# Designs tried in a protein design chat: VH-VL binders against Protein phosphatase PHLPP-like protein (phlp-2). Part 24

Target 1, 227 residues: Protein phosphatase PHLPP-like protein (phlp-2), of Caenorhabditis elegans (q09564r761to987)
Amino acid sequence: QIGVSGSRGMKNKQCIRQVRVENTFGFIDGGSNSYMSSSICRFMTSYLKENVSMDIRSILLRCHCELGEEGERLGASVMIIRVHEKRLEIASTGTMSAAIARNQKLKMIINGRYEIDDDEYSRIREAHGFVDEENRINGVIGSSRQIGHFSTFPVVLPTHSYRNIQLNEQIEGLIVGNNMIWNMLSIDDLNSTFHNNRSPIVVAKKIQDQLQSYDYGGNSNILVLRR
Below, E stands for the ipSAE of ESMFold2; O stands for the ipSAE of OpenDDE; V2 stands for 0.75 times the mean of E and O plus 0.25 times the DockQ between their complexes.

## First folded at step 16 (VH-VL; framework fv_necitumumab)

Design p3 (from k4 with light chain Y96F; at its last look DockQ between E and O 0.72; V2 from the best seeds 0.00; counts 0 for: pae E 3.9 > 2)
Fold by ESMFold2, look of step 16:
Structure p3 (fold): chain C 227 residues (1-227), chain A 123 residues (1-123), chain B 107 residues (1-107)
Amino acid sequence: as target 1 above (227 residues)
Amino acid sequence: QVQLQESGPGLVKPSQTLSLTCTVSGGSISSGDYYWSWIRQPPGKGLEWIGYIYYSGSTEYNPSLKSRVTMSVDTSKNQFSLKVNSVTAADTAVYYCARDYYDYGNYDAFDIWGQGTLVTVSS
Amino acid sequence: EIVMTQSPATLSLSPGERATLSCRASQDVYSYLAWYQQKPGQAPRLLIYDASDRATGIPARFSGSGSGTDFTLTISSLEPEDFAVYYCQQRSNWPFTFGGGTKAEIK
């Protein structure tokens, strides 16, 4: 079985939410808007309870469709994880990342650290969008792939990454987190913390402590799954 | 260089059990970087994946065959095996073993194949 | 189960010509697609993985392209040894299904 633990990071601003319904975990990052995160969290919780077996990719799309008027100017990053007996599904759009621990190493399998390759630059330019030096879309938006931002269509798209990962005996666990974690800590730091501590709760707390030692505010959200 | 070789009977009677073994040479079956698969191809037809086994003994089978198929691994002999129970004429095929590099399933591919062995189900 | 459809079933061309083989998935498989070549009496050989990456030892005349549901294998200038059956395989979701094949034959 997989053990689970996580923390929401800084207590002052709550623009990031977690949800769990049975074997399905949701992570929502509303950026600077806590209403957006809360709204998506409430919808996802209710929807999953009524539709336990629905494809996580369809759930992610429904989160986009259900944003209503708030989604015109605002957006959110969403990651949904479903744990099966021998496989792990991840669907993600936005800026959250996931890394799998295998054979004493962490490997990033979903990279949401806002890196744009040449093909994506071309797509954005052809859609009459702009990417500045800070990798912001039209000077404001933190990802070219997020739910919401309807007014930018087709510059920001709700398309998702999807991984269907076979779980073998070498897989030890998973770390998921928003941009704050991955921007401030290296994969090597995270790997050391994960493998030097058996408890996923302790791993999550130590990652949070490392982030708090930096002089930057903001919410960070960490989930650690361990076999 | 890694090579795979299938072995087993070429003729099996209906309702019996088909048993095949794949021998790995020039490399180790115990590597955690690979899954070991069986694929079959009826004469003149396409390819059907049967299942895989990991060196630990963990398996996954095609749902269409799952009720009749068992795989095993013997790391001391560097071999993995397939059994198909209650065979019929529809199980007549060339059976291949193959190596699949484990990159979490999505980026995997069968990079090394055995030469194949024809199994005919007939009485 | 994701159904993979290949077209055409048969492609009759001369050496030196460009071959274009199509593979279509019944649902989004992202970039998770492989191509194999099979000659009579032989096992399949891996050509392309992750939609466009050539396997070790595969000549540059073979290229893969596409994403989502539509994929193409291109052989820029056919050699006599390229006349074979070609299979695509999706690796997005288990079970990892194969297409029905495209036979490339000499005209």
Scores: ipSAE 0.399, ipTM 0.771, lowest interface PAE 3.9, mean pLDDT 85
Fold by OpenDDE, look of step 16:
Structure p3 (fold): chain C 227 residues (1-227), chain A 123 residues (1-123), chain B 107 residues (1-107)
Amino acid sequence: as target 1 above (227 residues)
Amino acid sequence: QVQLQESGPGLVKPSQTLSLTCTVSGGSISSGDYYWSWIRQPPGKGLEWIGYIYYSGSTEYNPSLKSRVTMSVDTSKNQFSLKVNSVTAADTAVYYCARDYYDYGNYDAFDIWGQGTLVTVSS
Amino acid sequence: EIVMTQSPATLSLSPGERATLSCRASQDVYSYLAWYQQKPGQAPRLLIYDASDRATGIPARFSGSGSGTDFTLTISSLEPEDFAVYYCQQRSNWPFTFGGGTKAEIK
């Protein structure tokens, strides 16, 4: 089962979007740009409709390339999830995180809140970018690993993480969301919410409610998969 | 400590079925942390993953052997087994059972191996 | 399937020397790579997993590096017991495939 919850927040723009084509799910965070998220959704949908079995990593890169071809200056964080019978694939770039529930415990398997290490920092600097006090690239970009952002090339690259998770009976589900969710809610809180509710819809909603309780007024997007 | 031991006939005739059993000691097969695997190595050659089985009976087979391979698990005996049908000389190999560590859906590697058992296919 | 290519096929070195073994994947396997050591008449032994993590009990002289398609196993100073065949294995895509092996032999 799938549960989804989201909020446009105070921006009143759909900067975070989801795509679903059969067993493939896409999460796109365009930051403050709704056009960006919309465009990527369109690209991804198109690719999946053409070939539903297309490698999700390839989809991610194709989206990146398409943004470039269209002359886009900005970019987005993208996570693609494909659910198979016995495995789960995730390709992710940017500020998206995913946690897998196993044996009544959530564990983050994709962390979009990675710290910039010395090597990455050096790379960014060599590319004439900078990291501000808030860990934003050039003061505005949430991650040095995102698709698009061709105006800053090569400061931001479409470096992505990939997971191929073998599903077994111990795997209970998955929670996906943008980094703000994970910044505001502890993994323990999320774990409690996930395991105290059977419906992924309810789980997603409760997570959303929790965010609101912390006076979060931004965009949020939560996906909960539950077996 | 966990130990694995292969057992079965060392000689199989062509077209017959190769049957091996791996006995796990020092630990339970019924652990969700592991996939139980079979790997083979022809004499003087490299390693080939045959497949694995989970304690629940869930299996995955190498596509190259899928049509001929069947694995089973007996949790009561703390054993899992391999059958390879219609064997040929190409199936002559040392067969290893191994434990594959599972970490939240990811396999680290085969961390424990049996000693291996040579199975020769010959008329 | 992903093809793993190891080089060199044979590596002749003396005790105390540094050994560098290469493993190349036909496609990106990220960090999903393991190294095994196999001595004659023995089962393989896990050395490295996740490209660079040493398995329990593995001496510090063994180290793994690399990501994507190119991986390296390094033995900083060969001990007599290190002369064996070494296999890499990608664990990114099913079926998980092994390299052809590198035989480290004594010069």
Scores: ipSAE 0.065, ipTM 0.668, lowest interface PAE 3.1, mean pLDDT 90
ESMFold2 (binder alone), look of step 16: mean pLDDT 91; pTM 0.935

Design p4 (from k4 with light chain S92T; at its last look DockQ between E and O 0.02; V2 from the best seeds 0.00; counts 0 for: pae E 11.1 > 2, placed apart)
Fold by ESMFold2, look of step 16:
Structure p4 (fold): chain C 227 residues (1-227), chain A 123 residues (1-123), chain B 107 residues (1-107)
Amino acid sequence: as target 1 above (227 residues)
Amino acid sequence: QVQLQESGPGLVKPSQTLSLTCTVSGGSISSGDYYWSWIRQPPGKGLEWIGYIYYSGSTEYNPSLKSRVTMSVDTSKNQFSLKVNSVTAADTAVYYCARDYYDYGNYDAFDIWGQGTLVTVSS
Amino acid sequence: EIVMTQSPATLSLSPGERATLSCRASQDVYSYLAWYQQKPGQAPRLLIYDASDRATGIPARFSGSGSGTDFTLTISSLEPEDFAVYYCQQRTNWPYTFGGGTKAEIK
């Protein structure tokens, strides 16, 4: 019943990975680092095959803990989606957002916040980190919540957003994408694209084409699940 | 340069299980960049996609064959395999393994193929 | 499943001539179409992906066009090595399906 497709940007496709084991989908974005994405993909895949019922929040933390020495300076955004017969779970760290399609309307349910509110700013300062004028953490990092970045601990934390959504007849699907998509396209544009097209592949390609028309260049990633 | 090579018995009796292995050399099967597929071609006929496996173990099979086929991957040997149960003469074909670039829209294609191996189902 | 229909079944031409091969899909496949070349006793070779993009190392005489349900492979000036069977393949939905092939023969 649920189709999956995505569209990666034209640059560095190797830095983004997807994993599927039974009813569980992993979405991994290493930014510009393909080793991080590949390493996380390998671990997540193996672990899911042996532990299909493990809590997705625990899997996300284990991905963080199992990173090698590259995790000292580098990190990744990870989203794990598990589809049950009557519910959908999402756990995420990093810069990806998710919007659910319900009754002909998209609603964002996980915001991959690159914004830093006053509470998070205070936390970062108390942890002896800083936020620069471009909202980068310690001058280089684009999220205060990602796996990896061991050398910054406790400035960047692997803590997650979590959602448990009851699937009913009004829920039509889900769009996942990185910050580029949500910053450059309106929720109304995305809603129109999702509902004017039945194929998740076409939805993903049309969103990618819209981003390209703005001449922004760079790696963007879209995952579409449709019932 | 990446190369794929099929191996397995060339003759299989009816009702038995056909087992084939594809060995990947010059590259890693554990790369997250690729899906690994089996395709077959009966003598003098066209091509039929059998299914794919991702190094995670994730699979999709052609619905026409799904009840009879399984695929597996052995990352330590850099290999992936196909089993077709309960074969008949209709399963006689050249079997190819192929590499497919992993993308979300599947708008790439099979860029590397093995040489193919003929499997004959005969008493 | 999506049925891919190729025409003509056989195309008899001389070297230097232009070849036009047609592929039709039973449903909209957008631009997710590949073309392959196969010589006797050999594996298929990728020519075109995404309807019109040439694979690495494919000469400019090969071009693909079309979208939706109607697609064309054009070989602008046939060389002796181009006489082979050509297959289209849709990549929009599982199962991936191939056309029946067009055989390009020397006249």
Scores: ipSAE 0.005, ipTM 0.469, lowest interface PAE 11.1, mean pLDDT 82
Fold by OpenDDE, look of step 16:
Structure p4 (fold): chain C 227 residues (1-227), chain A 123 residues (1-123), chain B 107 residues (1-107)
Amino acid sequence: as target 1 above (227 residues)
Amino acid sequence: QVQLQESGPGLVKPSQTLSLTCTVSGGSISSGDYYWSWIRQPPGKGLEWIGYIYYSGSTEYNPSLKSRVTMSVDTSKNQFSLKVNSVTAADTAVYYCARDYYDYGNYDAFDIWGQGTLVTVSS
Amino acid sequence: EIVMTQSPATLSLSPGERATLSCRASQDVYSYLAWYQQKPGQAPRLLIYDASDRATGIPARFSGSGSGTDFTLTISSLEPEDFAVYYCQQRTNWPYTFGGGTKAEIK
């Protein structure tokens, strides 16, 4: 079962979008650009329609390339999730995080809130980029690992994380969201919300409500998968 | 300390079924943190993963052997078993049972192994 | 399946020397790589997991590095007990596959 909740924030633009084709889910955060998210959705959908079994890592890379081919200057954070019978695959770039629910506990498996280490910092600087006080790349980009952003190449690269998780009976579900969700809500809070509600829709909604309660006025999107 | 021990016949005739059992001691098979695995090594050759079984009975097999392999688990005996059907000389190997520890994206590996048991397929 | 290639097949060294073992994957396996040591007549022993993390009880002289397709196991100073066969294993795609092994032998 799937639950989705989100808010458009003050900009009233759908900068975060989701794609679903059979057992493959796409979570796309275009930042402040709704066109970016829409485009990536279109690309991903097209690829999956052509080949539903296409490697999710390849999908991610293809989306990146397509953005370049189209001359896009901006980029996005993308998480692709494929649910197999016995495995969960996740390919993720950017500011997306995912936590898996196992044995009544949430565990972060993808953390889009990574700190720029010395090596990455050096890389960015060498590429003539900079990191501001808020850890934004060139003052505007949320992560140095995103698809697109060809205008800043090679400051931002489509480096992605990959997880191949064996599914067992202890796995209860998955929560996916942009970093703001995880910044504002503790994993314990999320854990409580997830396990106190059976419906992923309700879980997603409650998480959204919690965000609102903290006066969060930005874009948020939550995907909850539950067995 | 968790220990694994393989047991079964050391000799199997061609076309017959190879049957092995792994007995786990010092810990419970019913732990959700582990996949109980079989690995084999032909003499003088490398290692080949055969498959694993979860305490619940969920299995996954190497595609190369899937048609011939069956695993089972007996939680009451703290054992899991391997059957390989229609064996040939190519199935002659030291068979190891192992514990596969998985930490959901952090690390996984076969962290505990049995001593291995040689199974020879010969007429 | 992902093919793992280890090189060299045999490494002849003396105690005290540095050993460098290579493992290459036919495709990106990220950091999902394990190293095992196998002595004659024994089961493999886990040395390294997640490409660079030492398993419990493994001496500091063993280190793993690499990501993607190229991985290295380094033994900074070989001890007599380190002469064995070493296997890498990718744990990204099913089936998990092993390399062909590198035999570290005494010169």
Scores: ipSAE 0.087, ipTM 0.700, lowest interface PAE 3.2, mean pLDDT 90
ESMFold2 (binder alone), look of step 16: mean pLDDT 91; pTM 0.938

Design p5 (from k4 with light chain S92G; at its last look DockQ between E and O 0.04; V2 from the best seeds 0.00; counts 0 for: pae E 10.9 > 2, placed apart)
Fold by ESMFold2, look of step 16:
Structure p5 (fold): chain C 227 residues (1-227), chain A 123 residues (1-123), chain B 107 residues (1-107)
Amino acid sequence: as target 1 above (227 residues)
Amino acid sequence: QVQLQESGPGLVKPSQTLSLTCTVSGGSISSGDYYWSWIRQPPGKGLEWIGYIYYSGSTEYNPSLKSRVTMSVDTSKNQFSLKVNSVTAADTAVYYCARDYYDYGNYDAFDIWGQGTLVTVSS
Amino acid sequence: EIVMTQSPATLSLSPGERATLSCRASQDVYSYLAWYQQKPGQAPRLLIYDASDRATGIPARFSGSGSGTDFTLTISSLEPEDFAVYYCQQRGNWPYTFGGGTKAEIK
């Protein structure tokens, strides 16, 4: 009833993981770190198989808690999507975005291109963190919200975004992707690609091909759900 | 400015069907940003959500009433309607129609209500 | 379904006093919580959505807080027009359910 297809850039394939257990989909981006994405993927897969009805927010937090010593300096972006008969749940922390397709229009519903606004800057400063001239946290970290980075607590927080979306016949699907997609392609371009193609496989491939034509396809991570 | 107005009989006999219509003025019922709901309030008691309808005709009903309730929409008349079958005295209530403004989970609440209409179920 | 419990059932206060109204969900509803005000003989009016955001035209003396299962509506200084019944409504899971109400009445 809902078709699903993913696509990954060849340069990032070991650092980016996609997992599916029944109606639950995991989207994991370790940046340049294949250990983080691989470890989270294995944990999430095993945990979901034994706990198929567990709340996706709890699963996301447990991914954070189970990182061990490597989580002291390293982090990852995680998004978990659960598709029910009449609703769709999304829990996310990090730099990935999701746009929902409804009535011939894509609308961003989770914006992982979060930039540090004045309130977040103040929070980071009060937590004794530093934002450099290039907007990196403590000189190296590109997001104030993702799992891991225990040594920075409470500067970088594993706080998630959550959406519980009631499905109706006007909801046509969902596009999920890392910053590469949203930085290089407009929402209008993505909307055209989504609605001009019936197959989620074709939609995902066309997005990947467009990024590849700009020599940015190697660092992409795409998931398409289409009704 | 969008306004909602309930209409229908104020008195219905037991075992009959209660039928109400909500007329939307100052806006279009065909907007994809809204669901259209019925809510009722027995005298001196709290609120109970009955169900919603989307302008396409798609519906969802409170499980407690699902076996007895149907809703419909007429986009050409800018109206949506409620039927409650086999009514009893327990169905006596003020019935409200309401607009359910939905912005992808960022702002979701009944932002516009009708004035309400009292329906009494009595022989 | 998710049961919403409001307390107190009745709150007797004078104008100018601070009102604190509690709403507790039987399960996690995240931030999907709305507050409505109902004056005698009138339809409910939306006050707060998404737990803490004031609806358009709602005075700043109304504020909402909380997440998960515990929510609070605060009226910082009661005006005579604020004596009404207040309902919370969860929208975090279907079916959407209302609390039983808190009546704010003049002492």
Scores: ipSAE 0.007, ipTM 0.515, lowest interface PAE 10.9, mean pLDDT 83
Fold by OpenDDE, look of step 16:
Structure p5 (fold): chain C 227 residues (1-227), chain A 123 residues (1-123), chain B 107 residues (1-107)
Amino acid sequence: as target 1 above (227 residues)
Amino acid sequence: QVQLQESGPGLVKPSQTLSLTCTVSGGSISSGDYYWSWIRQPPGKGLEWIGYIYYSGSTEYNPSLKSRVTMSVDTSKNQFSLKVNSVTAADTAVYYCARDYYDYGNYDAFDIWGQGTLVTVSS
Amino acid sequence: EIVMTQSPATLSLSPGERATLSCRASQDVYSYLAWYQQKPGQAPRLLIYDASDRATGIPARFSGSGSGTDFTLTISSLEPEDFAVYYCQQRGNWPYTFGGGTKAEIK
């Protein structure tokens, strides 16, 4: 079962988008650029329609390349999820996070909120980038690991995390969203919401409501998968 | 290289509260990949998982100790702490803090441990 | 809670010999099993995770196998430094529990 909820926020632009083709889900956060998210959605959809079994890592990289080919200067955070019968695959770059519900507890499995370590910092600096006080790359980019951003190459790279999770009876579901969700809501809050509601739609909506209750006026997008 | 170090009193009186702190160095505690755990080992006995805390403050305790255990995290200090209330002689143990890398099929274990600290409960 | 039973309690062997340690779970823990080595006065060290994957830096002589309820740690050829206590830990269900340990001692 799938539940989705989102808000355009005050920007009134859909900068966070979702793609669904059969058992593959895409989450795209284009930051403040709705065109970026739309384009990536289009690319991803096209690839999946061409080959629904395409490796999700490859999809991510192809999207990256496509952005380059089109001369895009900006980029996005992307998470791709493929649900198999006995396993769950996730490929993620940027500021997207995912938590899996197991044994009545949510556990973070993909963390888009990462501190830039010394090595990454050095890499960024060597590439003539900088990290500001808000941990933004060049003052504007949310992560040094995103697709696109060719104007800043090689400061931002499409480095991604990959997970191949074996599904068993202990796995209850998955929550996916941009990092703002995780910044504003604790894992305990999310855990409570997830386990107190059986409908993933309701879970997603409640999470959205919670965000709003904290006066969050930005874009949000939430995907809840429940077994 | 990430290192963990336990600190706290080595002696606690019965009925008092055992308090320990684990200091993480060489890496940030604010990582979504890790659950920061406490494990104890009574002298000459096996290991018992006490519980873990996530950087967000989310906790899970061993049911056998849940009523007496509280964990906290201080991300600013890169530390997490354990409190065990109403201690008895049975709580005498070497207490370890450990990093739990939780990856659901890729990696899931205590991969980094502190040296451990002996806490003796005695009048 | 899941009870982990290790056998034998003590294993007396000579250097160069093969060691086989058993760990049994009271219920299915799938592949969620870790093995730890503990030397006297030291913290446990991770050897194997996910039943069969060697942790970083662990020598190839250590191998884990099994799934479900029955697991085995094998040391193909014991080195002097391998004489220690070995613990298995199930990570399939909370609370995660350890076995009672197997002491590998020099014969």
Scores: ipSAE 0.022, ipTM 0.535, lowest interface PAE 6.3, mean pLDDT 90
ESMFold2 (binder alone), look of step 16: mean pLDDT 91; pTM 0.937

